VH-VL binders against q9vpl3. Designs and how they scored, part 11

Target 1, 224 residues: q9vpl3
Amino acid sequence: RGKINIQRPKAPHYERARVVAVTQPKYPELPKAKSCFKTRAERTQQQQENPYNEIIAREVRNWLDHSRLVAFFHLSSITADDIFRVRVQLHKQNLHLKSYGSKIIEQAVKNTRYEAIVPLFHSNHCIVFSPDPEKTAALLRIVRRVPQMVLLGGIVEETMLSRNQLVAYAQMPGLHAVQAQLVQTLSQAPGHLIQQLQAHQNSFVQVLDVHAKNQMNEETPKST

## First folded at step 7 (VH-VL)

Design W9
Fold by ESMFold2, look of step 9:
Structure W9 (fold): chain C 224 residues (1-224), chain A 121 residues (1-121), chain B 112 residues (1-112)
Amino acid sequence: as target 1 above (224 residues)
Amino acid sequence: QVQLVQSGAEVKKPGASVKVSCKASGYTFTSYDINWVRQAPGQGLEWMGWISPYNGETNYAQKVQGRVTMTADTSTSTAYMDLRSLRSDDTAVYYCARDEGIWDSYYFDLWGQGTTVTVSS
Amino acid sequence: DIVMTQTPLSLSVTPGQPASISCKSSQSLLHTDGYTYLYWYLQKPGQPPQLLIYEVSSRFSGVPDRFSGSGSGTDFTLKISRVEAEDVGIYYCMQSTQFPLTFGQGTKVEIK
């Protein structure tokens, strides 16, 4: 009624969700062994020295280099079945849900312009990658029913955007529609108005860049 | 250019079948479902069903259940609607329309030009 | 099936004047997920339908702000604050809260 529970949704279109609804959810039990945990420092050191971590870091680097849309989320506790359903919804839209350790992310972005994203990975998180920035609106429509995924911000066309900027970007007409509208306007405009229209677009991008920088600088919890 | 282009007009006899094609271009075909909507002359719009090119799943309106088959060919980015046992009341313009297939969000944001199917003796 | 009833079925409007179209559903369109799946389409003469409004009141990209949607439950309204010549055509409401998807009968809007 007043709370949407994505963990056990009743799909209004059973036929569309038929494949996802075939399986019954099974929740994994927690491990019993307390004595198997190494200290946080020892575990981190082992992971940093493991050659497998460099392979995974290269995978992350490849995703970052080849994705024109990257979105970062805080991830609350969610069942494996629910996150699988979300992954299927995203994958249909060429949106790829991934989760990596913070040390692997740090290793992947070392000496790149993306080093600024490392603070976003202090807590449990997930990342969505896509080669198509036009899919930002689809991403937001998918996650609006997933309260366990809280948008932190993203990268669009190599520009870092805050949560609010990414939402605003998603509501804009697609780049094709904007380009078509610009061409139509130019066919009616006298003289050299193209520079003025490009300046309008550049001003909007600058506002988004400033907001992204401001949001990235806000790492402190809210005070009273 | 992002578009849906449908096959040409068809004239059929009662009892025959028709197969209308809907070719997608300019977008990732498997990311969107294809819906079929028809419009009889002088009448409103009637939803017939959809197909997901992603996994082949379909959903048909009860009125046409048993007479319709919707398919998708991802290698050609083309959806098909095959309507069998045609009756004179199947005379209509048939549209394909895409939606993102996201939970229950139906954004028919792109429509084909329509295919006129005329059923007469 | 949810029946969608539009009124009026025909509307003749002086250019620049407002227009209002009502759509009533036989059942509530409020889905158990908290969203209301009500859409408005415009079919201009000789064209396929085009999306104007989704989720009751959200304008689709490129749709002028003179179009607005409102309503809840079973009663919904599309308003055009100032009708222009390009707004002529047949307006349809549609619901997707419950299968099958169903459309209203259409409202023809003409310029007088």
Scores: ipSAE 0.360, ipTM 0.649, lowest interface PAE 2.3, mean pLDDT 79
Fold by OpenDDE, look of step 9:
Structure W9 (fold): chain C 224 residues (1-224), chain A 121 residues (1-121), chain B 112 residues (1-112)
Amino acid sequence: as target 1 above (224 residues)
Amino acid sequence: QVQLVQSGAEVKKPGASVKVSCKASGYTFTSYDINWVRQAPGQGLEWMGWISPYNGETNYAQKVQGRVTMTADTSTSTAYMDLRSLRSDDTAVYYCARDEGIWDSYYFDLWGQGTTVTVSS
Amino acid sequence: DIVMTQTPLSLSVTPGQPASISCKSSQSLLHTDGYTYLYWYLQKPGQPPQLLIYEVSSRFSGVPDRFSGSGSGTDFTLKISRVEAEDVGIYYCMQSTQFPLTFGQGTKVEIK
């Protein structure tokens, strides 16, 4: 079994070197073993427009179009059980927790008014939908105790809100409460005006009465 | 009607334990934290802690830490406050209160009627 | 702990007259999130406390417009524009900016 002479072969004579260089079989580069590991990038590119993705994208769009409240959350290390628990709690409030792939979201909102939300979906995320914007406070109250859910922002009545704006919105008195307050304020306004007008009139009448009394006292002749 | 109804008055000896109940009705019990606040006779209000019926998480005031246990039964929509090693200075009216706060806000929009706990020798 | 100090501790007011209660905190109640978590409660005789004002100046639902809250940082005020007989009780300020939650000593409001 011949000892592989690892010694650098002495450079052959110039002519021999030339012949060897020309006669060296050009072995085709061994096809780079397509590493079975399609890079994440290659896997993402070959995701052929799966008809299934289109269906889901349509679903997402439908949710967006019919929801008056949409909230976007980042999910940080949450278990399936935890998500399920949250989903159940939200469902009791007619809040619908959904999770979609970023590509599906992108496809769903492409060339729509919702296109601005795409950057929010670069990480693990979930969306909560509701037909009732008044459920914003309820939503935030529920997720308050779920540290794995981080509020990113939302859409309320077709307006995109930041996290802080959404919180502020939730803290506002309900529209009905505000309306009630407005009605109360408006109903009191005439009363106050009337009172102020009457106060001036009453004051004027009092002054006139005092003047009239003083004049009557001056006209009573001292009956000697 | 949205309300919190507490258990009746308790008279206990020093060293004993008391368990006060707070039954919620008219709203989703797991959606709101329950706080406990006590008021000694003629004194102000003292916060004791809160419990989340959603996950059972609790936060106790340091003054009662180690002696208090708050629990919640979601099946009956009832919160419980257990206070152990009772002292005379634990004599107070104990209130449960619903937390309507969002995120880092804590405030109480709904209160129970209060439970008088008297600790006497 | 944040100490809440109310002044005065007692107030006697003629019906229809205004009232003002001060609440001072030992440290700023401005939270890192930009909100100030100060609340006002009224405890009527023989009743549990009831919420009046949340977050310094927001009036709770059902609370009359004669109640108003103001302030910032460490100084807060509850004002009653026209005191009514039903306003009798003990008023408490509360902070929730930091745990533990703490209350003021209470201000007893009585009618003359």
Scores: ipSAE 0.363, ipTM 0.698, lowest interface PAE 1.3, mean pLDDT 86

## First folded at step 8 (VH-VL)

Design ba29
Fold by OpenDDE, look of step 9:
Structure ba29 (fold): chain C 224 residues (1-224), chain A 122 residues (1-122), chain B 107 residues (1-107)
Amino acid sequence: as target 1 above (224 residues)
Amino acid sequence: EVQLLESGGVLVQPGGSLRLSCAASGFTFSNYAMTWVRQAPGKGLEWVSGISWSGSSTYFADSVKGRFTISRDNSKNTLYLQMNSLKGEDTAVYYCARDVFDSDYGLYMDVWGQGTLVTVSS
Amino acid sequence: DIQMTQSPSSLSASVGDSITITCRASQSISTYLNWYQQKPGKAPNLLIYGASSLQSGVPSRFSGSGSGTDFTLTIRTLQPEDFATYYCQQGYDYPRTFGPGTVVDFR
């Protein structure tokens, strides 16, 4: 059983070591992929200068100018086919599903009141646009069947809403219905007040009448 | 029926001011961006101004920038164009139009009013 | 600003003819081009939007094509009611700009 000589090979003679050191092929350093070490800031700056990003940012602005309803969704492991199906369903309701890069969104909403939405775009996301805020209920109905689409929040009539607020908004009766209810309530209020005031007056008169009758009965001398 | 009706076009002197109105009916006015387009007599169409559905964004042609203001009252279904420092070159029929946007089709005007004539003359 | 040009400025045709009008943009506008028809003394009407989409109610004899900088409007089997001025308009950016127009008159 040959003893595996585990001894570290003796360092070559200094002359041999010198020759080996000089004859070692100097492989050119692989170009450090400069792209991998670009700071987040440098990457962001380079992307901002892309004319294409400006075009898309303009598109986003146009959607905002034409949309009364904007909803933000996180996408979790959704297939292209599923997205297409949802897109078709949404389109039938005049809801437009779009996906944009986070940098594009940042550029689009920079120096606007919508800048607060930027943190929502840290992962895979999509946006649904609609000119009609009444379509909020329809939107939620459609996306409820798509578990891969998670509602993050939205903008309705230029107001930012949380997920819960958007759900609540969708459940609210239409503005006209609410107005009608308010008018009905207000129209009934005076009638009720008048009835209450009259009731109090009537009760007061009754009490006074009873009091007067009692006083008259006390003043009738018991004719012994 | 979807309809836009412009009004306010009159004869005005150079340097004068005028306010145009566009009354919308037959659709939800607040759901749409709106634009003004003008046409000088015997000339082509010129875009003048645009406004978002809420009025938060406004756009102007260079020829009218600083002189014209666009606004809207969604409660009254009305679009306005305030024109100040009017010039002879501003003489035109002014049309209001409804804007539509789609990422596949871009911006287009699908409904137009009949226009109102503004004449600027000394 | 995006400059729009049209060719020809005017053309004469007969009923039943097929005519083509061209529009060019100074820069690429993708497919964001619209065509309008205007009759004398009337407001413009939208014919085509997004370079090739036919507006509702517009006859199928009207068709649009093109992308980038070059666009065409074709009217097949010209009808008497088609004699009008046609304008292209870019829907890509503000300010919105129109072509100078093409007058289609009867021969």
Scores: ipSAE 0.487, ipTM 0.774, lowest interface PAE 1.3, mean pLDDT 86

Design ba50
Fold by OpenDDE, second read of step 9:
Structure ba50 (fold): chain C 224 residues (1-224), chain A 122 residues (1-122), chain B 107 residues (1-107)
Amino acid sequence: as target 1 above (224 residues)
Amino acid sequence: EVQLLESGGVLVQPGGSLRLSCAASGFTFSNYAMTWVRQAPGKGLEWVSGISWSGGSTYFADSVKGRFTISRDNSKNTLYLQMNSLKGEDTAVYYCARDRFDSDYGLYMDVWGQGTLVTVSS
Amino acid sequence: DIQMTQSPSSLSASVGDSITITCRASQSISTYLNWYQQKPGKAPNLLIYGASSLQSGVPSRFSGSGSGTDFTLTIRTLQPEDFATYYCQQGYDYPRTFGPGTVVDFR
């Protein structure tokens, strides 16, 4: 009984081959599945503004319109529970913790002075909003206890601040206090200047007097 | 006490101009966006304009767009509404209001002035 | 623009009655709806913000509910001082829009 060569089956008899050829189901060519992969160009053109993105972008704009303090944080492996805890703490201080997608942020700040913040949102991030810039110290105090939240920078009174600048800002006395100090310093400055000018004049006069006295002493002939 | 006080409402002829002022007291004015709302005699409330805390963003109703401008001086705790090309339809009591926002609650006005009457008549 | 409607336009009630005012938005506004009370010759006062949050100082007899397009203001035990005009306002988008108002008067 000849070993059926499974690898090279003998061609069937001509009649059988005809029957097999006729009975082979002609499967309609599956419509070439339009590769669901829209070309990058098609994806870029069909960026149909997701109505949802517009809504969220509007929210971001509203936050910006109502916030004198905006702080940006990177989130590193923070749990939902931790975020919730921080959110509650921040909320007690009228600080609002929000997270948005990078595209949404980009859309929200497009053609605004805040467009420079877009690069900060390449990773997991969150934003804290506050109407009160005096809450910066409170914000930093709260976040200090959350190592998973890394301060990247912020916006205070429409001014972009680096991380270090924001920390420095938080340590500064309130604007009014600083202004008061400035006024005080400025009010003292003329007095000091006058004193310095007068001191110099006085010293000059003294030197002249000494010189004059010395000359008079030299002109007094020792009447031997 | 938190207070808003509108002023500047007078009788003006059609095509005329008028500037309204709203003086804020009892709160940090610069921390809040502000809005103008008007009410024609015997009619409902109509939103007119809004301004961000810094003045960097301004919003207008279509009915006043191009004719009205909103501004603020945070150093003086004062909100302004410049109204140009006034029409009879602009006759109303104008209210200034403190604006609030939260993502959970949306936009709302929690403090209102007593209003100032603007009458546009020939 | 988001259009706001209110029902009824006017309502007559007695002291002690419970009344309900409805507000409808032309599109979904989530929970971003506010209620204001205005007495004759006075400025509006905020009652409820965010559909259901009671403004500080407002009596607990006032309550708001709803989401999406349909909202309600309920006054459980009407007091003499509650006779006023009530306005709903959407806080979802600019321009901000108000309902036409509901006048609550004495029966």
Scores: ipSAE 0.751, ipTM 0.896, lowest interface PAE 0.7, mean pLDDT 87

Design ba52
Fold by OpenDDE, look of step 9:
Structure ba52 (fold): chain C 224 residues (1-224), chain A 122 residues (1-122), chain B 107 residues (1-107)
Amino acid sequence: as target 1 above (224 residues)
Amino acid sequence: EVQLLESGGVLVQPGGSLRLSCAASGFTFSNYAMTWVRQAPGKGLEWVSGISWSGGSTYFADSVKGRFTISRDNSKNTLYLQMNSLKGEDTAVYYCARDVWDSDYGLYMDVWGQGTLVTVSS
Amino acid sequence: DIQMTQSPSSLSASVGDSITITCRASQSISTYLNWYQQKPGKAPNLLIYGASSLQSGVPSRFSGSGSGTDFTLTIRTLQPEDFATYYCQQGYDYPRTFGPGTVVDFR
């Protein structure tokens, strides 16, 4: 059983060590792979300089200029096929499903009233555009069947709405219906008021009549 | 029927002001961006100005920038073009048009009015 | 600004002919090109949008093609009502710009 000589090789003579140290091939330091981790700032700056990003940013601005309804969704593990199906359904309702990078969105909305939407785009997301705000209910109906699409919020008629507010908006009767109801309510108000005023007057007159009758009865001296 | 009707075109002196109107009917006016296009006599078409559905964004040709203002009243289904400091070169038939946007097709004008003639002459 | 050019400026044709009009942009505009027809004393009408999409109500004898900087309008079997001025327009960016127009007249 050969004794494994675990003895650390004796340090070479100092002269040999010097020669070995000098003759060791200095391998050029592998260019430190510039850590692909370009700082978020460097990545953002490089993306801003890409002419393509400007084109897409323009597209986003055009959608915003032509859309009365904008809805923001988070996408969780959705397949391309599922997205396509949803896109087709939405398209039938004149709803346009688009996906853009966060940097593109930031560039598109920079120095605009829409800048507040930037924080919504931290993960996989999609945007649905429509020129018709009345399609909000249809949109929500369609996406309800797609659990991978999570509503984050939206813009309706230039107003930013939370998820809950957008849901509430979709449940509201159309503007015309609300107007009709308001007109109906307002038209009924004077009638009720008049009835109430008349009722009070009538009751007052009745009370006065009773009082007058009672006074007349008290003034009739009991002729003993 | 979808219709646009321009009005307000008259004879005006150089340096004068004029306001054009475009009345929309047959569609939901507030759902569409709108544009003005003009055509000088015997010449081609020139884009003048555009406005988003809400009026929040406005665009102008360099030839009219600073002199013209575009606005809209969605409650009245009406588009306006305020023209100030008018020049002889502004003499043209002015058309209003409905804008449509799609990422697949770009911007196009699918409905046009019949136009109103503005004449700038001393 | 994006400059638009058209060729030819005018052409004479007969009923039944096939004609082609070309439009060029100074830079790439993808497929965001529109074609309009204008008759004398009338407003322009949209014929083609997005380079190749036919507007509703427009006869199928009209067709558009192209992408980038070069575009073409083709009218097959020219009809009497097709004698007009045709304009291309870029829908890519503001300011919107038109070509100078092509006059199609009777031979």
Scores: ipSAE 0.638, ipTM 0.843, lowest interface PAE 0.9, mean pLDDT 87

Design ba84
Fold by OpenDDE, look of step 9:
Structure ba84 (fold): chain C 224 residues (1-224), chain A 122 residues (1-122), chain B 107 residues (1-107)
Amino acid sequence: as target 1 above (224 residues)
Amino acid sequence: EVQLLESGGVLVQPGGSLRLSCAASGFTFSNYAMTWVRQAPGKGLEWVSGISWSGGSTYFADSVKGRFTISRDNSKNTLYLQMNSLKGEDTAVYYCARDVFDSDYGLYMDVWGQGTLVTVSS
Amino acid sequence: DIQMTQSPSSLSASVGDSITITCRASQSISTYLNWYQQKPGKAPNLLIYGASSLQSGVPSRFSGSGSGTDFTLTIRTLQPEDFATYYCQQGWDYPRTFGPGTVVDFR
């Protein structure tokens, strides 16, 4: 059973060590894998210089400028098939579902009135655009069936709305309906006022009449 | 029927002012951006100005920047072009057009008015 | 600003001919190019949008192609009503710019 010589091999003679050191193939240092961790800043800068990103950023800006309804959604674990289904449903309502990178959005809205939307884009997201703000209710109806789409907020008629505000907006009667109601209310107001004024006058006259009758009765001397 | 009708084109002296109007009908006016395009006699088409659906954004050609103003009244379905400091080179037929945007197709003008003639002459 | 050019400036053709008009942009405009037809004394009409999409009501003999900087309009089997001036226009950015136009006249 050959004794496994566990002894560290004796250091070679200094001359041999020198020859070995000189003859050791200097393998080119593997290019230090430029740490894929380009700082978020470097990645952002490189992406900004991509002509393609500029094109997409312009597209985003155009959608924002031409849309009266914009809704922002977070996407959680949604499949491509589910997205497609939703897209088709939305398209039938003239709602356009788009997805863009956060950096593209940042580039698109930089130095614009839309800059405030940047914080909404922290993860996977999609945007729905529409030229018709009246489609807000339809949009919400469709996305309610899609639990993977979480409403974050939106822009309606150039006004930024929170999630709750957008929901409230969708529940509001159409502008025409509200106007009609207002007109009805205003048209009824004068009638009610007149009735109230007349009622008060009538009551006052009645009180005066009673008072006058009582005074007349007091002035009739009890003929003893 | 979708229709645009321009009005206000007249003869004006250099340095004068003029306001053009474009009346829209047959579509939801407030959903569309609008543009003015002009054509000098015997020349090609020149884009003049554009306005977003809300009026919040306006665009101008360099040739008219600072002199022209574009506006709209969505309640009246009307587009306006206020032209100040008019020059002879501003003589043209002025068309209003409806803008359409699609991410796949870009910006295009699908409906045009018949135009109104503005003549600037000394 | 994006400059637009067209070639040729004018061409003469006969009824039944196939003609091609070219448009070039000074920079890439993707497919955001539109073609308009204008007859004398009339307003322009949209023919093609997005480089190749035919406007509703436009005959199928009209077709557009191209992307980036080079675009073409083709009219197959030219009809009498097709004699007009044709303009390309970029829909990419403001200011919007038109080509100088191509006059199609009858031979």
Scores: ipSAE 0.021, ipTM 0.588, lowest interface PAE 4.3, mean pLDDT 83

Design ca15
Fold by OpenDDE, second read of step 9:
Structure ca15 (fold): chain C 224 residues (1-224), chain A 120 residues (1-120), chain B 112 residues (1-112)
Amino acid sequence: as target 1 above (224 residues)
Amino acid sequence: EVQLVQSGAEVKKPGESLKISCKGSGYSFTSYWIGWVRQMPGKGLEWMGIIYPSDSYTRYSPSFQGQVTISADKSITTAYLQWSSLKASDTAMYYCARLDYGDYFGFDYWGQGTLVTVSS
Amino acid sequence: DIVMTQTPLSSPVTLGQPASISCRSSQSLVHSYGNTYLSWLQQRPGQPPRLLIYKISNRFSGVPDRFSGSGAGTDFTLKISRVEAEDVGVYYCMQATQFPYTFGGGTKVEIK
C-alpha cells in the first residue's frame, strides 16, 4: 500500500468519499430556539476568536513542524497521575506527550500538510512529539506498558504511518544501517547484472560452439 | 561524574526575595529532572517540586504551590528555586537532586544543600 | 496525599548488630503499571541524602550489600545486616507512586 503522502493526500475513491459524506453525522440543526447551545458556526467563530485557542493552535503547529516523529494515541480511562508518569518516562527519551482538543487540532492543521490527521481526533487523544525518529522503538516500548494508551498511527519523517507500519518501522535497523544496506545492495546489483548478462552470453556462445562443432562433425567426410 | 553544585548559604530578612541555584554537571542536563527538597532544622525531608530542564515543565507539591518558583536555564545547566518574599518559616536547608523516573523513580544524585536563614 | 509512617523514630544499635526500619504507607504503593515506587534514603550527619534502595528491594549503585529492602503493598522494611559506624544517620522512605511524592518522617540510627 503506497506511502500516504500527507502533503498531497489523494482524494479518496469516489465510493469512499460517498460513504464518508453519508456517515458524517448530520447533527440536526438544533431548533433556533434560544437554546443555550451556540450554533456550530457560532462555536467555530468563537473558537477562532479565542486568543487562547490561537496560541495553542500555534503551539501545535510548532510541534508538528519541528517533530520528525509524531504518534497519535487514543486514551481510554487514564488518570491524570498515570498520564504524568507516562509523560515523565517519555520525557526521559526526549519524547513529548501533549493533549489537545479536537477543535484546536483542526484549527492548527487547517489548510496545512497535516490536515489528514484531523479524523484521528474524535475522542480523548494525546500526541507524542519527538525530534528524533529513532526514538520510535523507545516510544513503543514505553507505551506497551500503558494499556490505556492505544496507538492509532503516526508521522515519521513526513510520512503518515499506520499503527502496523509504525511497529514495523520501530523494528527496522536505524536509518544509517538501512542506508548502508541499500548501498550495499545497490552496489551488488551491477555485479549481478553483469554476471547475468555474461551468463547469457556465455550460454549463447556455448550453444553456438556446440552447433559449430556438430556442423564440423557432419562435414568431416568419413574417410573410408 | 554526576554532580550537583548548589549556591552558597544565604542570610536574609523577612520580605526579601531570594533565588538559589543548582548546577548540574557530568551528565546530560536536559535528560533528567531536577527536584527541590526542603529540610527544616531538625526535621525531615519535604518534596517541593520538580522541573524538566529541557522544556522547563514544572510540577509543585500542593504545599509549595504558589510559595516558590522553580526554573531552569539549560544553557548553563542550572536549576533555580526562588522566593518573592521570604518568611521566617522558610529557614531551612534546601537540596536539589536529580530525579530519575525511568529507572529508579527516585532522587539518585543530590546537591550539597543550601542553607537559607531568614531572621529579622 | 499518601502518608508515610516510619518506625521507630530512633534506633540505637550496637556495632555489628542488625537494624530494621519499618515504613508504612496510608495506601497501597502499587502503581497501576504494576511497579511499587518505594525508595530508601540515607542521610548522614551534615551530609545530603543518599539513595540506598529503589523499587522496594533494589540497591543503588555503590550501596553495600548489608543494606536490603523488602515489603509489599503498604508495609516496607529496610534492614542493615551488620551496622557499621558509617551507617549512623537518618533514614527516610519515599513514595513516588502517587503525586505528590512524600517522605517518611525519618528514623535515626545511632550507635549505642
Scores: ipSAE 0.011, ipTM 0.512, lowest interface PAE 9.5, mean pLDDT 84

Design ca6
Fold by OpenDDE, second read of step 9:
Structure ca6 (fold): chain C 224 residues (1-224), chain A 120 residues (1-120), chain B 112 residues (1-112)
Amino acid sequence: as target 1 above (224 residues)
Amino acid sequence: EVQLVQSGAEVKKPGESLKISCKGSGYSFTHYWIGWVRQMPGKGLEWMGIIYPGDSYTRYSPSFQGQVTISADKSITTAYLQWSSLKASDTAMYYCARLDYGDYFGFDYWGQGTLVTVSS
Amino acid sequence: DIVMTQTPLSSPVTLGQPASISCRSSQSLVHSYGNTYLSWLQQRPGQPPRLLIYKISNRFSGVPDRFSGSGAGTDFTLKISRVEAEDVGVYYCMQATQFPYTFGGGTKVEIK
């Protein structure tokens, strides 16, 4: 009879565990003793109630809403001087480097279409905004010279892009060029489609003709 | 280059209304806050309030709440500070300044100032 | 309101000598997000204020390296390692941690 280890009771059989889980009286959660730790909800509420946070959040939202290019970067051991240098370079290209606290960003994007960006902001980060999506290549060129800035991803034309996708986007010909190519491709497509459709039809007609000819040949009595 | 250009000096009498302006250029006017700062003759700087030109959201210092009105016209990239009724005590230099919360949390660029003199 | 107290009121300095200005806040300037939003401004005679230092110790664009900021919590210091003639003016500390934003009373730096 295996010694019932009272200190580490064997987990009950799965079925028993289910029954126990269902039959456990849902005691009203004792008012969580005001743990000195404000619940995430309380913290969030307090953050929402802070007029200062609201002001900053408003700014963040405005940048997001008016930017066609948004890029997110992780900052690794970068000095303020380095950041400033990069900022100046970016600014020359109408790229705007901003740094906001993660909590502020969370507040700013809460219940918005940008909420998905929150996981990108776990550490030191910065955001680059631009009204011009064509500046993506310029952005990447500048940032390549700054090893302390690691691209995490971005938003281009309201579409969230991974790091790789953003790099790929930057390598793409300008929107107009792509559009032109697309139009060209689409303009060629009907011709091919028609050819394919006609090919099938022609093939079908040929098959029918062959069949009809064969039937006619069978019906021609050998006039002996 | 980021520039804030303010309207010229004003000489007014008590009881008159006044609206001074601050025009921003060289940056996206709608993305940065504009603040107003008062400096009485020979005195220090006093924060009056801020406005976000993008949506005209405004906050005032309690000391200036109800005493002045801050507004902005984003179409012409101009912020305004106005009084409905000037007092002699309103005699001061008034500065507009750009406030950046994204980087500096401070006033990074300043206008040249507008001297307002209110005398009987 | 957060009261910002600067000392000294006046700082006569010999050219080439260092200067130090103190700014004390009535409460901690550490924001809930962990940053301290203390700035130093320079106002030369007849000119508008100019940003020198932001977030305690960061020099703004174009600010010479002879300017440095330090401090934490409630006590902050602006140092000029070698005062130049162009450094004459009034210096202000400003807190932006809490509304309303408040300035120190100013410190006048003069050449002896």
Scores: ipSAE 0.432, ipTM 0.726, lowest interface PAE 1.4, mean pLDDT 86

